# Miniprotein binders against a7ua95r516to809: the designs that were tried, part 2

Target 1, 294 residues: a7ua95r516to809
Amino acid sequence: ASLSLLSISDLVPDLQFIFFWMSNAIEILYFIQQKSPAYMQTIELMDDKAGSKESLLSATISANEEAMTILEEVIMYTFQQCVYYITKTLYVVLPGLLDCNPFGTEPSSEQCRRAAGVCVCAVCVMPEAVRRVVSVFQTTSDLLQQYQVHSEIQSQMFAYLFFFTNVSLFNQLIDKGPARGWFQRSRVLQIQASVKILLDWAKGAGHNHLAQKFFAKFCSTVTILASPPQQLSQMSWKALCAEHPSLKPVQLHRILTQYQLMAELGPLPIWQPSSEDEAYIYRTVDLLESFENH
Short names: E, the ipSAE of ESMFold2; O, the ipSAE of OpenDDE; V2, 0.75 times the mean of E and O plus 0.25 times the DockQ between their complexes.

## First folded at step 5 (miniprotein)

Design t5 (at its last look DockQ between E and O 0.69; V2 from the best seeds 0.00; counts 0 for: pae E 6.6 > 1.5, pTM E .730 < .8)
Fold by OpenDDE base, look of step 5:
Structure t5 (fold): chain B 294 residues (1-294), chain A 85 residues (1-85)
Amino acid sequence: as target 1 above (294 residues)
Amino acid sequence: SEKIEELKEKIEELKERIEELREKLKEGKLTPAELLRLAIELAELAEELAKGDPEELLELFAELLRLIAELIRLTVRLKTERLEK
């Protein structure tokens, strides 16, 4: 199927099987981890009938280790498969977030109209492009809750999805932004508003800390680009580095260079990198974020 | 106790079902849904064992671990067969 036609709804049946298996494997693993010591202690307290105790203990330990190893492999595999399918869906919908005008009058979601007539829920008032992204996260959240997946695994899942989203949006903005006009102030303000809606959703879903952490690079980039020329031109390189520590020197330098071109400011000595950072601004390999570092 | 006997009967049922799934795997008819159903029932059995006395349920715990191992082996084999097609 064309990646362009892939929706999260189309993946739900397959994801349900994976989430079910993941949840059950976690539950069984947790049970074994908690109860195995008690069973081993019980064996140790048994009367030693001619070495049968040691043999039984050894067999129980071996069976326990095998079961735990296999369960860990299943959990890891199912987690990776979930991430793989969900990130494919995100890959399709994320570009729409950069082109979205959240200040436009878009009709409420068709689903909420059918169910309640006039729905004023936060999702129904979202721009379509934002709603599509939120729908992926919400569906993921709903599945994790439905199958009662352990909270640590839920946190890891959202950490990775937010990481992926940040990398994707950041790389697209840096690479294609100048050519697509996303560095224009009006377009930046639209992007900022769209991201705020996503962050507000993440806060409402209980993932505020993760969202703030993993969206830091993209948010910093958007904040710089949204800054008025009069304000930004008064900030030194050192001040900008301190305010936006999530950005590498090469990234900040690229953002400022493109901002300067867009705003027709000419060369600004105040934005000159420090002598310490001067070697780093030419590391073009560090310009785009990698998907492999998480 | 009556409860231990019920759990033993359930373990025997699950052993038979695993054997059926093994045969289905050989025939290429095993589905992820069938493995998932068995996983749920094993999880339910684990929950019931968790409520009991480890001394009384030691043998059942060992049997549960064996069933889990067998289920996982079937899952891995089914996955491998799907990746090779």
Scores: ipSAE 0.276, ipTM 0.722, lowest interface PAE 1.6, mean pLDDT 87
Fold by ESMFold2, look of step 5:
Structure t5 (fold): chain B 294 residues (1-294), chain A 85 residues (1-85)
Amino acid sequence: as target 1 above (294 residues)
Amino acid sequence: SEKIEELKEKIEELKERIEELREKLKEGKLTPAELLRLAIELAELAEELAKGDPEELLELFAELLRLIAELIRLTVRLKTERLEK
């Protein structure tokens, strides 16, 4: 609670301790898995006339089972703590991505002109909002690599961070988009460009598969909204569902409704939901995604 | 033989430290950082035991498992007390 609204830079010292602890717990688990069978076999082969062998074996088995079980809980606890702190930072910076303009850098700045022999102003400065999101992902990646966290744990962490990012951006776009003007075509194209920057980062970091999987709902939404009317008006409801399986019927229906309003189109017969989907387009409970769904 | 005596001394030092942390938990003064330092020392001890002959280190392995169990118990109790807050 007291760590809410902190930047990722403020959290690095605490995250370093947590990552070090998680990596250490994984090493202990590995040691137990590799050595415990040999020690138990050695005890079983002891030549013990007094029966003290049974006491040592029983104690070793009990301690081993207890250690294995709760060590997994410690690993999960530290993972959850890392995700909690990182996503609190990410939650603060994500809304700005919907408001920023990745095309609108200032070409006339004194810094850009002074460095003109080395860089071009149109590509010199990334919007601050996009940079903040990338910084969270990059700092997380750097910490995971610094502490040599197992690759499967790294993948699981980024799977959740991408899931969280997708839910946050999708929910805000759907819920707040009309009031904030985010369905305007120029804005949608800016959002699409900003998302491409995030996807490019994920590809360069070795997480392309995870990003494609977990950004699918938000990316599908932006792809539909960015489509020219001539192309989109030729696609039936069934074709759109097939092309965008990550979208629920109520979500697709809402996206098409907002598209019609912005493109000044009336209802299109080709976008009428299929008979099997018609009952689901009014399920408002399914419109927004839950952050606790994985 | 000399390596085994060094490992025995490390185990006794860790037992004393665990008792200190247990007292801190009773007083509500135990921090996650102190548990993290203990986990680091246990991982280092486990690595040293992994290099040795199991036949020579049999009793030290049982002691190591008891120390790991105590660390886990302290961690669970600390987590439980934080959830109540």
Scores: ipSAE 0.015, ipTM 0.441, lowest interface PAE 6.6, mean pLDDT 77
ESMFold2 (binder alone), look of step 5: mean pLDDT 81; pTM 0.737

## First folded at step 6 (miniprotein)

Design t6 (at its last look DockQ between E and O 0.30; V2 from the best seeds 0.00; counts 0 for: pae E 6.3 > 1.5, pTM O .580 < .8, other shape alone 4.889 > 2.5, SAP 71.743 > 70)
Fold by OpenDDE base, look of step 6:
Structure t6 (fold): chain B 294 residues (1-294), chain A 85 residues (1-85)
Amino acid sequence: as target 1 above (294 residues)
Amino acid sequence: SEKIEELKEKIEELKERIEELREKLKEGKISPAELARLAIELLRLAIELAEGDPEELLELFAELLRLIAELIRLTVRLKTERLEK
């Protein structure tokens, strides 16, 4: 099936299975970790019948280590598979977020319309493109909660998903933004509003810190692009670097260059990179974010 | 104690069930729910077994976990293959 047809809803049955076993494996691992010392102590307190105690202890340790190793493998594997499938769905829906007009009267999703009551939930009033992205995250959250996955694993999963989302949105904006007109102020404001809805959802879901951390680069980019020319033209390169530390020099330079072109601003000496950064602004390999760095 | 002997007997029953599940797995007829039930039963036994043989219990855990891991890998593989078509 083409990646373009893959929805999170289509993956739910498969994800449910994976989450089920991930949660169970974590629970069993914790159980073993808690009980194994007691078992070993029990063996240690047994009367030494002709050297059998040492052998029993050794065998118990070995069995424990094997069991823990298998559980760790299961947890890692299931986590990886969840992330893999969820990120595939995100990859499909994320481009729509950049083209979204959140200020338009887009009709509420058909699913909420079928509920006879005007669902005024925050999700029902979302633009369709934003709702699709949020739906992936919400489905993930719901599955994690349904299967009572350990909070640490939940945090790790959302950290990665937010990272992936930030990288994807940032790279698309930098690479395709000029050609798509996403650097135009009106479009930037739409993007900013759409991202705000996503961040508000993340806040409501209890992931505010993670969202702020991992969306920093994309948010910084959008903030710069949303800034009025009169304001941004008064900010020095050094000031912009300090205000947007998540951006590499090459990234900031690219953003400012495209902003300048879009706003029809002449060369601004105040945006000239420092001598220290001058070597880095030409490192095009660092322009786009890598998915491998996390 | 009589309770410990009962638990030992239950452990032996679970060993037999694990073997049955191994055969079902070979046939591709294993149920995740069956494995989950067995895992829960083993966990209960582990909690209740105060003076039992922890080695034997841990071996049963290891065997069950191997089956679970194999099932997960198999299921995910099959699903991945389906999604790639």
Scores: ipSAE 0.100, ipTM 0.620, lowest interface PAE 2.4, mean pLDDT 84
Fold by ESMFold2, look of step 6:
Structure t6 (fold): chain B 294 residues (1-294), chain A 85 residues (1-85)
Amino acid sequence: as target 1 above (294 residues)
Amino acid sequence: SEKIEELKEKIEELKERIEELREKLKEGKISPAELARLAIELLRLAIELAEGDPEELLELFAELLRLIAELIRLTVRLKTERLEK
């Protein structure tokens, strides 16, 4: 079980090294982009008394191109390294979200009641499985802020982390859900509550738009599964597709099939796929998501 | 002109230190902390040149770009070596 020993805190020294170099490469790239045109123009306007204008311009262009190329490669490489280390940690802790009970009521409820009227840290009111995932996201956010990584790169990092989280949770739910009882309504409501904690973290961290975009498939799945049977059975296939565009026809069909089974709505299909979608509801190659489809 | 001479001296010092680190990398003795210190000094120098007059700093700008490229190459080589291990 050496996987459980690979916590995010054990990786922080390596991540600090990688973030430091990524941030410095970005700042140097920005400096070159901002100043290189001015230096080039100054050389072009220079009096050529020593006959060195052409040589200096050529050397400066060559150095500029070499530096830009290397810096872009370093930025890409360090970004990939960060993603590798962080997602390895996420892969270990994410399955616990599907198995935990965020309504594990007596210890957390008693903690909240005893602390009523006093500030309580999020750790005291959060299930352990959710805390482990939030800790990975929070540590990543803290490191990005500590090293003042450009906001666009921070957004791209969290876009990938949310994408990875979505793929991992969706694939496990679809693949293991029937055997693990995760399609039972009480379990779905527990999963929904756990995901809400993650979404609240993302909103508070300034990543609400990214979380809405990249969690869409898993959140749509949980929203459908959490719907009351009376409400869901009245919705047409076309309405469900319009409400949940992130779900492929084969995925929506599988989710509705499991829902109908667990809600005991009988064996006859309730939701009739459109004629266009009929071609795609059995494409099992499209059922699970790839971790490499970012 | 005193400021320009100070910048020239800093650039020469950085060149020497980068060459020393290149030799240490060949021997497998390079320290990430040494690279980090050089990167900080190089960034500070880049900021000083960005605030200066381009006409007076033309050759220093070209030298700085070459130093940036060399330091980044050392960083990539060090990281590649750690990844392979």
Scores: ipSAE 0.017, ipTM 0.470, lowest interface PAE 6.3, mean pLDDT 77
ESMFold2 (binder alone), look of step 6: mean pLDDT 76; pTM 0.671

## First folded at step 7 (miniprotein)

Design t7 (at its last look DockQ between E and O 0.38; V2 from the best seeds 0.00; counts 0 for: pae E 2.9 > 1.5, pTM E .409 < .8, other shape alone 16.113 > 2.5, unsure alone 54.253 < 70, SAP 71.44 > 70)
Fold by ESMFold2, look of step 7:
Structure t7 (fold): chain B 294 residues (1-294), chain A 101 residues (1-101)
Amino acid sequence: as target 1 above (294 residues)
Amino acid sequence: SEEIKELKEEIKELAEKIEELKEKAKKGDPELAKELEEKVEELAKKIEELLKGKLTPAELLRLAIELAEALGDPEVFAELLRLIAELIRLTVRLKTARLEK
């Protein structure tokens, strides 16, 4: 509703509020869990002849269950709100990865120009488009640490952010790549280099496993497109499916079609889909990925 | 903002439930009822501090346990636990409604 909330820097105070209450909800949930057994044990030791023991025990169990249910819903809701706002900022900056040139970016900041006489300025080795994406990830990591959010929740949050990044980049490449020239050899190599920078950030931040898992579809796509024609033309459809299991038949077929156009190759018999897959390569409803699969 | 208006009405309903607890306590032992009224009023003030972000929910929970033990009434205990959880939910919903604006 408000475009002024799409910058991660502008969103930090609001994310701080949401993370604060998420952390508090988690603490109260654990408090109830830690104290509930002791309180119920105290009730259980009461005289059974009063009858009020059973009513009090039932009421205590019901109250604990309802409170825990509400707190679990708050934790899920605050998680969803955080990822929603963070992914809105991420959505704005991700397309730039497909258009940037990580090889030819020149330093443009005054700080980089001042250092040109001493050494190559290390602060300008990351292209601006990549830096904007990394900034979203890094700011998120810093906030999660600041509020000491439970490590399992931190992992789930980055799992979703990487999932979102993969879906967004894959869908944009498949949908807009032909018109934007993103399948040209030089562009594919530039895209591969930009993605490598993101993967290196994820590894350095301790999220290598998550990045490997959730970037698989986009990385497979770029790997196929970057392959030399001599090498790729020797791989059968079955071999490509086995090497790239994250790609659906319709997706692999589309990628190979674009590769054939870019490399000026005619149809290759070894890329003919298997009989089992032939019905699926025309299912355009399966071509683009859904953001709802996490 | 219709959502903000609805959330404020829910907070008002919770405040009314707190007043019902106060009135229920008054119908019991008058000397115990006075002490419980003071604790219910303290609870209401701490709820206001919570909504402003000046208080942790754990402090509210401690007071709710004290009140439930003093009354010895399982319905009051259950109601106070639900109240605290709902207040956290409403606080978060109020903030997120303002973010959408």
Scores: ipSAE 0.281, ipTM 0.582, lowest interface PAE 2.9, mean pLDDT 76
Fold by OpenDDE base, look of step 7:
Structure t7 (fold): chain B 294 residues (1-294), chain A 101 residues (1-101)
Amino acid sequence: as target 1 above (294 residues)
Amino acid sequence: SEEIKELKEEIKELAEKIEELKEKAKKGDPELAKELEEKVEELAKKIEELLKGKLTPAELLRLAIELAEALGDPEVFAELLRLIAELIRLTVRLKTARLEK
């Protein structure tokens, strides 16, 4: 009940605090890593007064290692907390993306209307369901930039968020898609357009490579389902496997089976799995993606 | 909370260590001691501001680094860094614990 009301805007004050400390901890850690060798050399150059140098060196090494360990723990903890809160928000908004009709005339956001009239910015022309998802990512990006979080940590954050998004969308599409009519070509085209808006945002935000990598399964699924029957019926199982290497044999088989049912196609021998894949197409445990495999 | 108590103890330890450093500086170079006193007073004000939620850890770190560099004592620097790291850890835990309630 309480999760359904959680918006990314409600989390901003808490996320600001976490990002603030994460960024500072990274900066301090980096400083220690850079300065520690110089300090060790300084100790090494000191006159050895009766073994005091070795003890001082040992104490300094130990203290630096302890400080670095603590900072690494802080960085890891703050990262995990950010991911936890952001993914909770994503969990609430992601289902709306699959039901979204991006070709509909949805009104621009109320906020942009109040400030500037009809805002034609890329975000304001987005369907509401897409805008809500993009808002989570944009808010995350803005906070990471505001607090000047190290680029590697930013990349790791987006990698995980895209991974989570892909797993969530893929699993929902595979599991609920047939029942909800998401395998219908018209609905698939809507999903494809919605995902394209998200990918275009990711490209504009500098995360194109990560988005392409981590959305591969969902994009492959949508691409197959969006394909005209005339085109897809000419593609062999081997060709589809080669074109969509992100899909496991069981996943591809499930997609093709559901496509066949939806398109009212008879059995297609060309889609028959190879003898090598035949054992794998029945591994239903591998059908859905795991959130733990990241 | 135990965490607030721990934070107060760490701040106290930092303050005590700063005073020890002041005393060490006074025994060596009077000019360095004066500079150190000024930096320590600045650090103390900043710690108070941190405790009041007004100071950024980055500013505290910067002062700590400046103090450590001024002292030229790598042991003091390392200890100061450890204390700062611990203060950060405790501060993060204290505030995140409020989010989980």
Scores: ipSAE 0.208, ipTM 0.588, lowest interface PAE 1.4, mean pLDDT 82
ESMFold2 (binder alone), look of step 7: mean pLDDT 54; pTM 0.371

## First folded at step 8 (miniprotein)

Design t8 (at its last look DockQ between E and O 0.03; V2 from the best seeds 0.00; counts 0 for: pae O 2.8 > 1.5, pTM E .413 < .8, other shape alone 5.141 > 2.5, unsure alone 60.014 < 70, SAP 90.353 > 70, copied fold)
Fold by ESMFold2, look of step 8:
Structure t8 (fold): chain B 294 residues (1-294), chain A 81 residues (1-81)
Amino acid sequence: as target 1 above (294 residues)
Amino acid sequence: SEEKIEELKEKIEELKERIEELREALKEGIHKLTPAELLRLAIELAEKLGDPEVFAELLRLIAELIRLTVRLKTERLEKEK
């Protein structure tokens, strides 16, 4: 499929329909849960004629339980459908974050190099690639608010969208980074700036906690790669593991190997894995993340 | 007894009419009613009928119609890819 065949704008009418009925299902489920006991008590207080009270109570309980089961199924199904189609649009637009230049045509801006740890670049603008990703998140947020979807479900949806984003970006960086030159210092600084814009969106949208939690692996990777060589060389393997607990030993080892190569720090390994971790640093099966983790 | 039977018959016909209206709205995929409006209509109908079992059955039917409506929409969307 073409990268331009599936955009979030094309999905809005369909997502509006699905969110509308998800919100309806949630409201009805809430009503049954909150009001059903009162109706049951009304039945218990009724006159009983020839035992019809027992039959009425049993039938009412059964119908309410079936309704709640169906509504829970609908909510889960509509959630999965929304996430499926939204993440399809994310999958198309996310790779662009790794290739874009938020500093315009200046790949080695002096201001941005000096501020890599705390980006205060006044000339940074939102590149088209970042805008496309933000547009997916913003459209999703607008739809959830338009249909007054319960805040817990909104949080669950953004938790998954951020999880998906993290896995997609991390896997592409690790898998394609050597061939695409993404581990070069100037490229890492560009990637860091682009991701900062996305994280700023998440903070402004009220999802800072979720973004901090679910972007941790990718952000740790970029933070390490953007670190000054003097600072990073002074950190032990154990210290790096403690500072970046989201990274598996094989992942941290790969990142540090690429860092040493691109920073021209010589061929001798600088960071010595712990005795425990030495068995795990070459487990390539653990290198990439699964989209099925939550 | 005959008065109660006729009242029940009238309530059944009213319920069928309201179910038909809800079914048509859901099948067309028209986003005409908010969640609050749908709940208000269900409560109003339940109060008119004065029967907790009928109220529970209406909520179950609404749930089934929502499920059907969502399934038809997502099947259409899956076909388009």
Scores: ipSAE 0.426, ipTM 0.666, lowest interface PAE 1.6, mean pLDDT 78
Fold by OpenDDE base, look of step 8:
Structure t8 (fold): chain B 294 residues (1-294), chain A 81 residues (1-81)
Amino acid sequence: as target 1 above (294 residues)
Amino acid sequence: SEEKIEELKEKIEELKERIEELREALKEGIHKLTPAELLRLAIELAEKLGDPEVFAELLRLIAELIRLTVRLKTERLEKEK
C-alpha cells in the first residue's frame, strides 16, 4: 500500500542529502589521495635524525589510510542508500511500462513547467507510463550533476539502475507476460516502442553504451516476440542463439514456446534445441534473472 | 511550528559552539587527534547540521590539520637538529 504512493519527487530531499555527502566524501578522498604522496615525499626529503623520519612517515601513512577507509565507507553507504531509494521508485513505475500504449493520443502533460502553453518537448510527448520511468532516471541524473558527483560513480549508478530495470522488466515479461497478453504482437510492438523511448533518453543522457549492455536481455526478448511468425519460423535454434547471446537456452526456449502458443503455430522442428543445449532448457532456476548477480 | 523553529535555532547555536570547541581543540591538541578521528567528528557534525557550509569548513579544517601536523613535526625535527 505505502510503496504505491512513493514518487521520486517525494524522495528528492532525502536523496539530495545523501548525494551531497557522497560527493563531499569523494572530494575529500580524492584530495587526500592527491596530497598524500606530496606530503610523504616532503617527509622523505627530510634529514633523518634518530629514526624520527621513519616514525613520522609511518604515522602519516597510517592516519591517511584510516581517513581514506572511513571516507570509502561513507561513499559506499551513501551509494547503497541512493540505489535503495531509487530502485524502490522504479519498482513502482516499471510495471506501467509493459501496459503502456505509446501509440495512443495521451494529452500532453500539463506539468511541463517550462512552457506557458502546450509543451511539445520530447518528455512531454512521452506516454505517461514511460515519462514516469524516465523521470526517475532524469531526476537521478540531475541530482548527480547538481552535486558534481564523480563520473565513475555516476556510471556505476546508472549501470546498476539499468541492470535492475532490465531484470525487473524481463522477469515480469517472462512470468506474467502470457497471462497479461504481453506476448501478443500488438502488445509487444507497444512495449518495443516504449523501450525505444527509454533507450533514446539514455542515449541523449550520454549512457548509450550502458543502456545497450544492460538492456540486452530484455531487448532481445522483445525483438524475438516482435518478429513476424513468417520470419521467426524460418530461424533455427542455433541462429536465434547466435543472434541473441544474452539469452540463456532455458530463456530462449521459454520465449519460443510461448510465442508458438500465442501465434497458434504447430511444433517447429527448426526451433528444437541442439543436443548440447537440451540439458539446459530444463534448468528452470535459470529462467528468471537474479538481482544478486550484479 | 514556531517552537520547533526556535528549538532548531538553539540546536544550531549549540552545534556552532561545538564546532568552535573542536576547532580550538584542533589548534591546541592536533597532536592528540588523528586525522581520521577529526574526519569522523567532522562528518558526524556535518550530518547533524545538514549544512553544506559545514563541508567547506571541514575541508579547510582537514587541510589545516594536515598542514599543521606536517609543520609541527618538521619544526620539531628542525629543533632536534
Scores: ipSAE 0.031, ipTM 0.432, lowest interface PAE 2.8, mean pLDDT 83
ESMFold2 (binder alone), look of step 8: mean pLDDT 60; pTM 0.420

